# VHH binders against Trans-3-hydroxy-L-proline dehydratase (lhpH), part 4

Target 1, 355 residues: Trans-3-hydroxy-L-proline dehydratase (lhpH), of Colwellia psychrerythraea (q485s0)
Amino acid sequence: MTKNIAQAAVKFEQWQPKIEQESYLTINSLECHTGGEPLRIITSGFPVLKGNTILAKANDCKQNYDQLRRALMFEPRGHADMYGAIITDAERDDSHFGAVFIHNEGYSSMCGHAVIALTKTAVESGVVARTGDVTQVVIDVPCGQIYAMAYSHNNVVKHVSFQCVPSFVYAKDQQVEVDGIGMVQFDIAYGGAFYAYVQASSLGLSLVPEQQEKLIAYGRKIKQAIIPQFEINHPTTAELSFLYGVIFIDDSPNQDVHSRNVCIFADGELDRSPTGSGVSGRIALHHAKQQIVLNETITIESILASSFSVRAIETVCFAGFDAVIPEVTGDAYVCGKGQWFINAEDPLKYGFLLR

## First folded at step 15 (VHH)

Design p1 (from m6 with S30T)
Fold by OpenDDE, look of step 19:
Structure p1 (fold): chain B 355 residues (1-355), chain A 124 residues (1-124)
Amino acid sequence: as target 1 above (355 residues)
Amino acid sequence: QVQLVESGGGLVQAGGSLRLSCAASRYDFTNYAMAWFRRAPGKEREFVAAISRTGGSTYYADSVKGRFTISRDHAKNTVSLQMNSLRPEDTAVYYCAIKYGWGYDSTPDQYDYWGQGTRVTVSA
């Protein structure tokens, strides 16, 4: 008998592990992107992480549940450039919730694209009660407490702004010899993570999709070259004392845009967004170089021409560093929902990367 | 953090019954196995019963098999232990525990979170 395909479709959609099938773990997610950079918000089914701080929770995940990170971030459930957020209880009483960030290499201290997406979805879902057209969302992340504002029209969030942690220049006018590339000049700045900023043109790089492989290769090499030669110490938090990525900077083909950048982070991930923490560090750098003034907004676009607006809204002294408070503005989109099954019997249950 | 709260303990005569309950208020424990342990005076903590993530399977210590029944309510994030035909040797503090992942275990060190315990006293 020929079965009705419509009925078959419904049955396929309704498939669930049966009570007799105890080999399955089920984890749910909300799928988003900010400027093209994905964010998998892990909503339920994940283990309750131990610890009183977001960093502690991240460490618990790292030590005890890293296989789940891989299962969710790697193929076939994810891909080499996947990014995720595990929602948690807030660390601070005045925060709404917390988030642990995960990617292909492990765990990150800060992610602006994630903050934007989390803020938008928190308000739209009712996790955070609306207070009118503008709603504040406070999120604890590994690098600290983030204040975000969701701007809505007709109950739809149209854009999000967040204030990043004190951002500062760590080192200027540095150089490193990179095998196969040559001498690379760079600055280091902190915007929730430490980045090495490099002028793309100095290396013959173009910030276009056609050169993504080269950008990744160069970014990885530069990062690996800097790490052993340049000690990075966060002034207050030892766990943040590492180089997170390399950001290539160039002019934009769009005259109305300040610049374009591409961030290579983790184990060769290419940020599809302008990188929230990256532009935070950048604005600190530009401010320090007197290239921008307080409250001056600049637009930075990604390799996909997606854009963030960023400005320094305040100068502060942070643990001996001249710092600024960046405000980053962008928008995110919900692009799906996920229900993920991890079968104990699956030899590939914890994922893989072929890339 | 996860809080497990046991209830239902008390004094009962031999041959009587009690129903213990353990509730976790805030988190989804769909992927957690749940178990009961007990510790009698002067003895080590011992396994009593466990129920799988799905509730599809249960396991009992030999000492309570046929007398105790473990069940769970996923919607309420609760696990219960119906104790029938109680004996003086069942006197103990009973603890609820949860374990993430596949399967349950009879060893305490495999469980992630514990309740504070509820005392059960069975008189002769």
Scores: ipSAE 0.684, ipTM 0.887, lowest interface PAE 0.8, mean pLDDT 94
Fold by ESMFold2, look of step 15:
Formats: sequence, structure tokens, C-alpha cells
Structure p1 (fold): chain B 355 residues (1-355), chain A 124 residues (1-124)
Amino acid sequence: as target 1 above (355 residues)
Amino acid sequence: QVQLVESGGGLVQAGGSLRLSCAASRYDFTNYAMAWFRRAPGKEREFVAAISRTGGSTYYADSVKGRFTISRDHAKNTVSLQMNSLRPEDTAVYYCAIKYGWGYDSTPDQYDYWGQGTRVTVSA
């Protein structure tokens, strides 16, 4: 006969796979968000990726371990619009570490919300030793080398700035006919990934949570209409030659900020953050249109009213483009630690996604 | 990058013993199975022994079962092969290898990373 179990919760907490249960893989993570966009930082248990560059490591993951990406990004371990980073060795001798970015649809070349979370946690964990109130963190990502700064007060990181890759306008004043929507005007710019930038008001869209399904539907349709009719060529790296997403821009309900960004990326994922590579491409557009000057900071908010600040800190020539170097500023929060089990006998071990 | 360093090879008379070790440093190998293979001169690599990622299961080629014992030390990221009752037929270069995931495999091309090998010579 059973009775009240002393310290029942403690016994549940003690559960671990037994040695005899050879069917478990164990993967550990640090769970963060930046402006509402999740980042699962994979800290142990993932395969050691092959390749001398971060892009090659991402390709190794895509070709050999994509089922593990699904296991960590999809239900039940993850969720719709989930995002993660696999920590790797640095590609360059003058970088601290590398990161491969994963999400529900696949992989990305750059992720500003991830850079902010990685920078803060790298300093607070001691992966990068503090050098005072401001500590530099240098991260290799698929699109290049990212310079970030963690700004601390009393040993707590309060915000992070990062210097993006050279960002530039790729094409201006383009248009495409989109079935069910009509003629859509857009610009294409690169801020670590290529985006099509669309004025939301021109399509009768509002950048509010209540319209999230319409924004996703429009973003998908616009992206699918552009892809077959517009060639995206990265000037130095063929593997980066793709349209990553559509960014809708509009005025913000908050009069204290410049504007609002909503990015629909991958296969209809909505970025909860203002999208770091997106605001980087956007500041390049604003600079090229003479709407801002160097070192002029603007604040752009997400659909959740979280915000990034961005400025163009210098001009450079990049592979024949007039480019700027953006600096993006934001903050992140650690919201959990995870230990995840993938059981070979589980018919759903690699996850599922109901959207 | 991943490094696997074997040690413990050498010359030994038939009936003797050797202990091979392989250090896998730098990375977390919690989800890796570890194995030993060998290559005699003029022959293809053949499976010798494997140990599961937890250490809870061990596997041996028929030719070495009862004479060789594989073990691993998770804290040191090492795998070892105790070789007793050695025969001239055991003469080979011995390689350690590691494989991500469940179980083991007796096929060399299923392994992700390999050591450089350590020579074992068993004289009659």
C-alpha cells in the first residue's frame, strides 16, 4: 500500500536516464530571449561540426545533423518560431568563438538577437574575460566576423552593442506582382542577410500583434513572388546568395522611437525582435537615401514594442558597393537552462511542427 | 579541432599484454561511442572493440573476445584497450575512432574522427 511520499518533488528532480537506457542522447542549453525572440544556446551534447569556416560548419550540420536541429527547434523540445545557436570554435585566430544559427526552417547567416544574447552570456559566464565596464566579444558567424561590446554596471551586463558586417543597398525601387495582393514595391539590402523591405501602409497592413497572421501570409507570398523573378547574388560568397526574408516597415505607435520593423523570415517565421541584420540593412538604406548621417542613432521597435538602436558608424567600400558599418544596440535575458533528451525509441524523437 | 592521441603500442612476445589508451581532448564527447580498429600490413582496417556512449555496453570482434577489454573514462575523455594473451595475428596499427549517436558500428566509414594510430608488434 502507498502513502504520502516524502519529498516527492525532489525525487522527480533526481530523474536521469539510467546507464541501461542506452537510447538517450543528452543535449544541454542556456535559454535566452532578446526582445522576445528566443535563443536556445546549445552548450553541450551536439555533434562537433566539421569545416574550417562557420559557413562550412553550418553546411555540415545541414547535411549530416539536420534531424538534431529539428529535435531541438520543433515540438516538444522547442516550438514554432524557435531559434538557436550552436557554439563552435572560432574560424579566425582573432575571434573568441563561433556560432551556427538554427531555427525552425533551417539556418541563417546572421542573427542580431543571437549576437546580443551570446555576447551578454559570454561575458557573464566568463567565456570572455571582463576588461572593465566595457568588454569586447568577437564572434565568427556564417556571414563574417562580428564585433560586439558588452556594457556592464557592477558586473552585470546592461546592454550590448555589435558592429555588423558591411551593409549595403542591393537594389532599389523594385516591384513584383503578388497574387492576391497586387503590385508590391520593395528595396533589397544586405545587413548580414538579404531582405526585401516593404512599406506596410502601402499594402493596408498594420504592424500590430493582432495582424500577425496576415503579416505572415503576406510575407510568405511576397518572398515566393520575388524568388523566381529576382536573382540574389552575394558579391563574394555564393552560399549567401538567397533572399532570407521580407521586412515590413511603418510608423510606431510609440512617438519616442523612429519606427517599427516586422520581419517575416524563413518559411513564415515572425521575428519577435526588431531583427538585428534587418535594422543593419535598413540603416544602409537610410544612409544611401540621405535620411540619416553617420553616428545618428535611431530606435526601431518590434511588434512587441521591444527595441534596438542602430547607427551607421562609418562608410566603406565592399566589393564595389557603397556600404556602411552599422552598430546595433539591445539587451537580452537568460530565462532558463535546459537539459534535453532525444530517445531513439521515441517515434517523435526528431520533433514535429504544427503551424 | 578534434584530436585523438593513441599511446601504449610497442613490441611484445606472444602471450604477453599491452594496454592501449586514446585521449580525446577539447570537446564534449558525451554522445559519442568509442572504438578501436586495426590494420595489419597489406590488409583492410578491421573492427576490434567498441564501447557505447554511456559505457554500459561493450562489443568485441570474435577474434579478440575474451582476450581484450575496452573501457572508457568520461572524466578524462579516454578510451582504453587492455590486450591480453597476444598472438602474432594481433600485429597491426591500432586506431581509435569515435562516432556520434546511439549504438556502435563495425564499419569504419561510419566513424566521425580517427586517431593517427599506434603500432603493436607481437613476436612469435
Scores: ipSAE 0.615, ipTM 0.873, lowest interface PAE 1.6, mean pLDDT 92
Fold by ESMFold2, look of step 19:
Structure p1 (fold): chain B 355 residues (1-355), chain A 124 residues (1-124)
Amino acid sequence: as target 1 above (355 residues)
Amino acid sequence: QVQLVESGGGLVQAGGSLRLSCAASRYDFTNYAMAWFRRAPGKEREFVAAISRTGGSTYYADSVKGRFTISRDHAKNTVSLQMNSLRPEDTAVYYCAIKYGWGYDSTPDQYDYWGQGTRVTVSA
């Protein structure tokens, strides 16, 4: 004898916690992806992080609010491969804003897919006022200051380019014995984070979605084998002295692009994008190997065949390293807006990963 | 970076009233509980009152119950303390403090940000 409820969906849409329901925290987000890699931009409701640098703010989050990172990255609000950005005040007087990057393992120093999404949405939302068809957005991130350019047509951002920090080869022609795989050859380079670069074909790997489980397993094993055997020291910032991930490289089936990249980072996340800081380190490798010249653009695909373009625009000396300044170009899409509730009474309030 | 600015302190006669106000800077504090603490000369900071992030619950130290009323304005990120029937023992520097999340705490170490204080002097 239950009656149909007139316009029931409208009533569901109107749900909000009542003032008497003090158990809810409310956090809002703008949901994006860059080449398939998600970015949850946290727009309101997060704690105001302490510290005069983006690294200090990330450490404040780690020490005092890490359960909120889990709540927003893990199931049910996110997933094992979720990625986010907490918007902060700028560290530098000549930057527009700052960002702390979060994911399933914790925090990252650089995130190119996030820079692309943040730049596009900053211009389209009016956070940064348009200055014509090309608008500069300057973002402070843990690894440094990022200069980005939003290229618009009819008030829609069509492309984003950004200049990464000085990117350099850290070690070439390294090898490590990996249990269950064998001897693995790799290079280490920095493009905002340190990566080990591995030729996929040498391990019998294909950079296709069907092999995502094997790629993740191999990436985890290789990373774990490298960490105890190779000291990674950032020349100016001790907190950045860690191997962030493993990048598998292979030829692309698309003859119109240079190659394909698949990055396994954090706690076994597979980057759906070509990885902006990864292609930055890669262009430094190619330049050091005399495989490209300055201002020569290459296009690198992800596992989903989405792409970034990258070039080395300048050579610099960075703390004794022969470095380049990469420029990475890509696009992003807004795919949703979120309002998230964290209920103190929920036994699963801070999320979970089943993996 | 975060700034809490107290106002409304001053000299008042016993039995009188004062209203303290605390304006939080232009960050989003909707998920913050807000509180007042005070420090009398030669004493440690003591809890006075708190209001939950929604404003739905208020908490008071025994020494001020029935005399003080805490309130907040969510749109302006301000918290106020109406102090009635003031006594000489209420003389102190009053501090605004805020804490992220649910609930409140009567210990100062649990609060994330603090104001500089406003002096209240109650004369006999």
Scores: ipSAE 0.595, ipTM 0.858, lowest interface PAE 1.6, mean pLDDT 92

Design p1 (from m6 with S30T)
Fold by OpenDDE, look of step 18:
Structure p1 (fold): chain B 355 residues (1-355), chain A 124 residues (1-124)
Amino acid sequence: as target 1 above (355 residues)
Amino acid sequence: QVQLVESGGGLVQAGGSLRLSCAASRYDFTNYAMAWFRRAPGKEREFVAAISRTGGSTYYADSVKGRFTISRDHAKNTVSLQMNSLRPEDTAVYYCAIKYGWGYDSTPDQYDYWGQGTRVTVSA
């Protein structure tokens, strides 16, 4: 018999759990990336999370449905560097929707690459009605309310800008002894999450893909060394009072680019993007050091040479801190759609990570 | 947040019939089992019926088996309870509840969201 591969392909593609197969849970997603950093937007089939705030919803997920986070972020459905967003009802009446962010270790307070992707897809999908060439999208995230602007041409979003939360320097000119590395100098700043900023050259690191494993190792070690030595307290929100990651900074080989970021966060995740919250904290740091002025735009690129532009648009006093309001600009791409099945009978149903 | 709204309750004579409905607004409950519970005056909440997330399986308390039928509409996110041959002992407030995941449970504590309830009164 002549094999009809076209027919077979359709049949494989159309496979669905049957009504009699009650062992399957089905979860759907929209797959995106911003500057190479993935975002899995979980759209349906996930539990309705309890709580009136995004933080409460995140906590509900953490306490009651963390296995599903793992199932969706870990292998075989994901990988060690996967990032996700669970869309939720808005916390605030003037927001369009909310989002809980998830990754390989747990939950994030803020992620700019995700905001960019969510904004773009919200407008293009019609979740948020387009209002001409520029459309405002307001998203509730764990760290607060984010205002984003989608810039469209011919019904296609070409780039997104968002205003981040008040960003501020928390500590300057700190140092920590790290086993196997030595004394590490760092600053701490907040841009939706707390980061330790480290000059890569001081440690003999290069921000190139070939050194990704070393960067991850160093980032993890530095993070773990800082945590017990340095208490971090967010001035208004206790849940945000922790060191989220380490950001290595260096010059860019590109003349038109200000610098590079490589963010190591969670349990050794390397951000493929410049890190939106990271560059927000950076712009606060540079401003505090009088290295940039208000409304001065700089371009920061990632390890993949993908770039964000960032500027401080306003100075504010935030709970006793001198802070700035960062505006971050970038672009995202839709790269797929997902339908994920979790079979109760699968011994690996909640995923795994092999590194 | 999640709102479950029951309807269809009322006064009925013994031997009569009622059809209860529960509508879940706004959310996709594809992976939720749906159930009915009831609470009679002076009694604890008790399990009545449940339907699996796929709708492929139904489950009934012994006290209502053969008289009540549970069904669901996935597209509309609704669950219904057809109650036939009603008895005075069926008098209660009936509650709709949903549970995420595989299977069902007869224990109320295992369900995630509840309706406000609809009163059913069966006269002798």
Scores: ipSAE 0.713, ipTM 0.896, lowest interface PAE 0.7, mean pLDDT 94

Design p2 (from m6 with S30T Y104M)
Fold by OpenDDE, look of step 16:
Formats: sequence, C-alpha cells, structure tokens
Structure p2 (fold): chain B 355 residues (1-355), chain A 124 residues (1-124)
Amino acid sequence: as target 1 above (355 residues)
Amino acid sequence: QVQLVESGGGLVQAGGSLRLSCAASRYDFTNYAMAWFRRAPGKEREFVAAISRTGGSTYYADSVKGRFTISRDHAKNTVSLQMNSLRPEDTAVYYCAIKYGWGMDSTPDQYDYWGQGTRVTVSA
C-alpha cells in the first residue's frame, strides 16, 4: 500500500539536474521589477559576449545566442512582456559595468526601468561599493553611458535617479494614416530610443488595464505604419536609427500627477512602467513646446499608476539638435531569484510565444 | 573579453612529464567545455583533449590517450593537462580553448575563446 510522504513539498527542492544522464545549461538570474515592468538580470551561465562596445556585444548575442534570449524571455521561463539584462564588462573606463537589454522581439537601446533596477541591485549586492547615503553607478548601455544615483537609507536603496542621454525632439506634428484607425497625429522624440508620442484621447483610447489589448493593437499598427513612412536617423549612431515604440499619452485620473502614458514597444510589449527612455523623450518634447521649464519636475504614471518623476536638468546641443538632459527618478524591487535549466533534449528548450 | 592564460610549458626530456594549466578567473565558465589543442611547427592545429562542462566526461586524441589527462577546477575556472611519457612528437605550442554549450568538440572552429599558447619542447 502506498504510504504518505512526510514534507513532500520541501523534498521537491532536492531536485537537481542529472548531469551525468542529461545535458543541461544552467542560467541564473535576479528577478526585479520597476513599477511593475519586469527585469530579469542574468547573473551567471550566459555566454561571455564578444565585442568592445555594448552594441557589439548585443550584436554578438543576436547573431550567436539569440536562442538563449528566447529561452529566457519567452514561455515557459518568461512571458510575452518579459524584459532582461545581460551584464557585461564596461565599455568605458569610467563605467562600472555594461548591460545588454533583451525583450520579446530582440534588443533594446535603452530602458530606464532597467537602469533603476540595475542601479539599486548593484549597490545592494555590493557590485558597486556604497559610498554613503548616495552612491553613483555608471552603466554602459547600448545608447551610451548612463549616470545613476542610488539613494540609500539603512543600507537599503530607496530610490534611484539617473541622467539619461541627450534627449531631443526629432519630429513634431506629424501624421500617418493607419488602416482601421484613421489619421494619427504624433511627435517623435528621442530619449535613448525613438518614440512616437500619441494622444490617446484623439483615438478614443483610455490608458487603463481594461484596454490593454486595444492599446497593444493600436500601438503595433501605428508603429508599423510610421516605420515605412518616416525615416529616422540618429545623428551619431546608425544602430539607433529606428522607431522603438509608440507612447500613448493621457491625463491622469490621479491628483498631482502630470500625466499617464503607456508605451507599446518591441513586438507588442506593453511597458508596465512609465518607461524611462520614454519619459526622457517626453520631457524633451514638453520642454521644446514650452510646456515645462528647466528643472521642473513632473510625475508621469503608467497604466498601473506606478510613477517616475522626470525633469530636464540641462539644455545641450547634441549633434545639431536642441536637447535636454533628463533626470528620471524611480524605484525598483527585487521579487525573486531564478535558476533556469535548458535541457538539450527539450524540443521547446528555446521557448515560444503564444499570442 | 575573456582572457585565457596558459602556463606550465617548457623543455623536457623524452619520457618526462609536464603539467599545463589554463586560467580564466574573471568569468563563470560553468556552461563551457574546455579543451587543449596544439600546433607543432609546420603543422596545423590539432585537437589534444577536451573536458565537459561538468568535468564528468573527457575526450582525447588517439595520439595522447593513456599519456595525457585533462582535468578542470570549476571553482578556480582552470583546466589542466597532465602530460606523461612525453615524446618528441608532442613538441608544440599548446592552446587552451573554451566552448559554450553542450558537448565537446574536436574542431577548433567550435571554440569561442583561445589562450595565447604555451610552448612544450620534448627533446630526444
């Protein structure tokens, strides 16, 4: 007769790959979120990427290890809206480390939610030694060098501010005809990535969870409509010369919040955070339109009412563009640790997406 | 970038022994197989030995079977090659290499990173 097993649940923790019988890759991660947007920090087991720049390393990953991106980002290890960071050596001598960003479609040039989480965890883990209540963390990312500040209390980072790359308006008062939607008015601005900014109300959209599918659908369609109709050229870096996403803007239902926005990026990912690079572009746009002044802080919230504060702290000329230096502030949380196994014999070892 | 540094090479008489070591201390190579290759003067680079990611499996060229032993230390990120009963034909520059992923391979083009090499000379 079958006997009950005592503490069966705990014993499941004893499971280990049978390394003599099966071939596993083991990859470890630190699981975080910023404003609800996930960040899977890959901490070990990933290939050392080749190249002298973050972009080169990203390209190496794309060319040689993209299946691992999928394995880690896609189901069943991830989901359609997963975001990840591959930690690398710094590109620049005056940076602490580098990061390659990955998502469901591929690779990102910049993500503020990731910078916030990386900064927080870098300080709290001892990657970057604490220098008191405020600790500077300098990260090389695909779009450039990011300066971040971790503000700590009692050895806990309470919030992070980072200065984004020169952000500027690329195009103002543009329009595109989108099948099934109509004429869409938009601005394009750069904050580490190029975004098309659209007023949600103009399209009858509401920035609420209940309309997430519609937002994704509209965002994807608008993005795809703009791409062939509008040439985007980054003034210094060709690799950044593409439309990254669409950001829908609306008023916030909450008091003391400047606005709400929802970013649709990659292959229909909906950013759960206000989107750090997005709000960086936005602050440039608002500044250019004289809707905000230098050093004026505004709060932008996401579809989840998570918020970033953003301000333009400096005006600069960037490769012929009137630009601003945005400072974005937010907080992140560690929500887990992951150990991921990839079995060589698993036909689904590199993941899948069902949408 | 990954730097593999070989050591332990030198001059030895036929029948003697050497122990080569390759170190890559800066990175985690848990998912890397490690191997030794060698290149004799005027010859192409040839496979010598490989060790699996876990260290549980080893593979040797026929020419060195029974004489050479490959081992690795995961904690130190090192791979070693114990060479016994050395012969003049073992004279070569020995290279360590690492390969990400499953399995071992005897072909050089499958390996991702290489050391600078260490010279082994076996006198008659």
Scores: ipSAE 0.691, ipTM 0.890, lowest interface PAE 0.8, mean pLDDT 94
Fold by ESMFold2, look of step 18:
Structure p2 (fold): chain B 355 residues (1-355), chain A 124 residues (1-124)
Amino acid sequence: as target 1 above (355 residues)
Amino acid sequence: QVQLVESGGGLVQAGGSLRLSCAASRYDFTNYAMAWFRRAPGKEREFVAAISRTGGSTYYADSVKGRFTISRDHAKNTVSLQMNSLRPEDTAVYYCAIKYGWGMDSTPDQYDYWGQGTRVTVSA
């Protein structure tokens, strides 16, 4: 027989661990996306990370709390393509706060989609006080200091621009034989992380959602073929000396934009955004190839047709490289708030991936 | 920077009482267990008492059980140690410590952050 329970939904909503249930840890988050790429901003309950630099804090997390990264990135609390940011104290006196970036494989040195979401939410939450229609937000990340601007209309942030670190071409016109694919031509550039840039059409690939499995498989194979055959050395920071991902590039079916690119990074993640550090390296490539001039803006789409705009605003010499300072523009949306429980008695407490 | 600041130490006669307090910096320590340790000159760190992250469970070294009471105040981000019936062998520098995660621990190496200590001297 059916019985009505008054206020049943309210009782479910009010559930919290009891004081006697000492097996729970509680971690809170603000859930965002930038162009479709998720950002879980961890706001409370995470361990206080040790270190005087953001890179050192990321290393502390890796050495001492990597199981918590898994718990928050993997199923069931996250998924294979989840991305997060741990908010930290600033490394520098002239920065507002710091961020450690996490994902399924570990840690990132830079994340443009995260910078956009962090900048917007920092202004809209009051972490950074508004200074009119344009508010500067300065964030310390593993690869350096990021200067971002939040642009508001009627007290709502409408888009975010940020200046990336010095971005440069590392190697041009490289090639590698890849088992199951053949000869792959690529360039390597740095825009906060090192990427290999590959023309999709040369491999019979289309940058559409229907080919996501093939794009991931090719990205993984190409990355693994490059790593043992090409040495990547960051000129000033040894911990940044690794190939982060592969970016497939092609023309866009949308004639109003410059092009499309799709980044395969970490352990087979497909970036739903155009990849901020990726477009930064790309603008360095285009500038070095004399395909664009300083302050010329191009718009690059993701696989979902979301877009970033990017320009090179300045040339600099960085540790012997001819570099540019990119400015990347995009927008983000808050899509949720989370309260996550990790129970010591749960045999799956640290998460899993099935793919 | 995480800072734990102990207070309430001093000189007291045997049989007396002291209350130690430890103020944690402005970070979120909701998921931290808290403990007191002590070190007499020339000795290794000795466990005194621990309190769980919820405050629902406590654990004491045999040498202090029945005489000392650990407590915490989540709103003030503090842990306290009420020390009654003090003995000369309680003379030591007392340290507060915090540990992320489940459970309590009597092993110093399991603790993530430590205070600088407050001296307690119990005279015969």
Scores: ipSAE 0.597, ipTM 0.861, lowest interface PAE 1.8, mean pLDDT 92
Fold by OpenDDE, look of step 18:
Structure p2 (fold): chain B 355 residues (1-355), chain A 124 residues (1-124)
Amino acid sequence: as target 1 above (355 residues)
Amino acid sequence: QVQLVESGGGLVQAGGSLRLSCAASRYDFTNYAMAWFRRAPGKEREFVAAISRTGGSTYYADSVKGRFTISRDHAKNTVSLQMNSLRPEDTAVYYCAIKYGWGMDSTPDQYDYWGQGTRVTVSA
């Protein structure tokens, strides 16, 4: 008999846990990417997180629902470089909503690629009502309140700009001995997270996809070497007092592009985007070194040649630090929708990472 | 914030019946078990009844077993408590609660969100 494959396909597509099956959890998501960096927006089915602040909610997730983070970020539902956002109620009355960020190691304080994607999708979905060609979106994230602007044409968001938190240089001209690598020179700056900035050329690294494994290895080693030797204290928020990642910097092969970033963060994740918080800290560093002026825009590209534009729009004093307010501009794309099932009887229900 | 709103409480004579309802505003309870708790004057909060995520399983406190029935409507995201043969000792504020994950529990600490409660008074 000739099988009706079209009919079979529909049946497969319509498969759902039965009402009689109490063993399934169902979680839904909107799948996006910014410059190639993935963002899984968890939209429904996740436990309601407790707490009055985004940080408190993140901690609740960490303490009580970390297995679900793993289920959604790790294989087989995700991969080692997956990134996610759990949408929440706003912390502040003048914010539209909140977000808890998750990745392969745990939780992050800020991610620009996520802010861009969340802003775009919030406006396009109607979560935030469009106000003409430009719509403001205000999001509470672990590091604070983020103001974003969605620029639309014909009901489509074409790009997003957001203002980051006060960004500042924490330490200049530091050195650390790294086993197998040698002496590494680095600066530390904050742009929603603390990063160590390293010139790739000084270590014989190239910011190309062919060297991704080497970049990850070096980034991880450098990060681990810095942590025990260098104490990082955020001046106002103790929960942000840690080194989040290492950012390698180099020239771009494109003459119209200022430079490249490759950020290694969490447990060896390589950011496919230029890293929004990373470029925020970086612009603070360049400003402090008098390499750029206020309102000067530079373009930074990723390992994939995807790009963010960044400028410092204001100087501020932040808890004793000379800081700038970065404005970061980029674009995101929706690439799918997800419905995820977690079966209590599945021995691998909470995921795994195999590298 | 998830809001649970209880309704159906009131004054009833001993031997009478009441039906309590709990509705959630703007939240999908597909992954949640639901329960009723109560707190009598001068007493601690105690478990009354729970229903599983699918509604296929129920659990009752011994004190209400055979008299109370818990049910849920998935489409409406509501849970109900039919209370029959009411007794003066059933007088309390009744609270709706939700619990994420698999299984039901009689311990209040295992539940994530609570309603404001509805008062039930049973006169002798």
Scores: ipSAE 0.018, ipTM 0.350, lowest interface PAE 5.6, mean pLDDT 91

Design p2 (from m6 with S30T Y104M)
Fold by ESMFold2, look of step 16:
Structure p2 (fold): chain B 355 residues (1-355), chain A 124 residues (1-124)
Amino acid sequence: as target 1 above (355 residues)
Amino acid sequence: QVQLVESGGGLVQAGGSLRLSCAASRYDFTNYAMAWFRRAPGKEREFVAAISRTGGSTYYADSVKGRFTISRDHAKNTVSLQMNSLRPEDTAVYYCAIKYGWGMDSTPDQYDYWGQGTRVTVSA
C-alpha cells in the first residue's frame, strides 16, 4: 500500500466516478486570478443556457440552475469571495464567445478582471486564433459587447486591454444617512455596472488589507442605505437597473500611481483587483469633472497594490448621457485547473458559506 | 444554439424494424439524460423511452416495452431508438429530447431541448 507512494499516487490521479455511480455531475474549470481577484472559468459540464442574449442566458441560469452557481461559488468548491464565468455562445455574429458572470450573491452585468483573464486564456489556449503580437478578442457580456486586445511577446500574453461599454455619470454629490456611520457623501457612475463612489478618508477608513473587515461592513451598510432611497434606472436596459456595489477611493502611498480603489460588491465580496467596471465608471467621473482629458492614462491600485491602467478614448452620446468609452489594461495568471463533482447524495452538494 | 438532429425515419411494413438516431452537436451533453417522444396525427406528444446521463438506467412507455430499445453512444452524445415489431399505431413524428441533471422523466415539460423530428410511417 503506502510502501509504494508513486503507485498509490497514480491510483489517486486516475480516480473517476464509475458509470453505475449515477449520482455524480462533472463540471470542469480553468482557475485564474487578475490582480488577486479569482476567476473560475467554467469550461464544460454546465447546462447549456437558453436565450438569444447574454442577459437572457444569465436569467435562464438564475431561474433554472442557480443551485449550480452556489455549488461552484460557495464552500467547499469555492469560498465567500469566489467569482466565476460561464462560457457561452456569442450573442452577436461578430463576437468570439459570450460569458455569464457569477458570484456569491448571483450575477454581474460586467466584470473587468474576468474580461482580462478570459482574453488572455482564450488566446493562450487557442480558443481564439492568434493573429500576431496583438490579437483582438470580442466577448459578449450582460452589459454589452467588449472589445479586448491581447498583447503578446514570444507567444506569451503580457497584458490585456479592453474597451468597456459607454460609461457615464449617473448622479453627483449625493448623500445618505447610514446607521452606525453617519452622513455619507457619494457619486453614482456606470462603467458596465452602477457603483456608488465614496471617499474613504471622509469616513476615517484606510484602504489597506488590515481594514478589510471594516471596509466590507461599511460597504454593505452604505449599499443597503442607498438602495431604498435612490432609484437607479439604466437608460436602455431595465435588467441592469441596480446598484452593484460601493467603491471606496483614496490617494495611494505610491507616488507613481494616481490613486487606490476598493470595491465592496455582491454579498460582501471585496474585490482584490482595482475593479475594471469600477475604474471605467471612475474615468467617466474624472472626465465629467474635467480632471482628465481624452487618452490621458491613469493607474489605479487595488488593496493589494495590484493595478489597472485606464483612459477615456472617445466621447459618445448615450441615451441623453455624455458618456466616454474607457480602455482598461491589466494582466492575469492561470493558477489551476479543476474537475468538480456534485453528488446528488451529498447533503452539502449546493455549498455553504461560513462568513 | 443547441441543435438535435434526428435520422432514420421512413416507411416500413407492420412487423418491421427501424433504428432512429439523434446527435447533439456543438456541446458537451455528458450531464444530460436523453429521451424519445412521439406525436401521432391529431394527438398530443407522448413519451416513448428515456436513458439516464450515464446510460446505466432506462425507462419505457408500456406501449413499447419489449419492442423498443433506447441506447446512447458514450463518445458522440448520440441517442438511438431500435424499434422492432412495428405496428400501424407507432406511426408518428419521433422527437429526441434532452434534460440536464440527475434522473429521467416521462413529462415533456421537463426537457430542455428538442429535435425537429423524424417521421415514421408503419403500413398495415
Scores: ipSAE 0.560, ipTM 0.845, lowest interface PAE 1.8, mean pLDDT 92

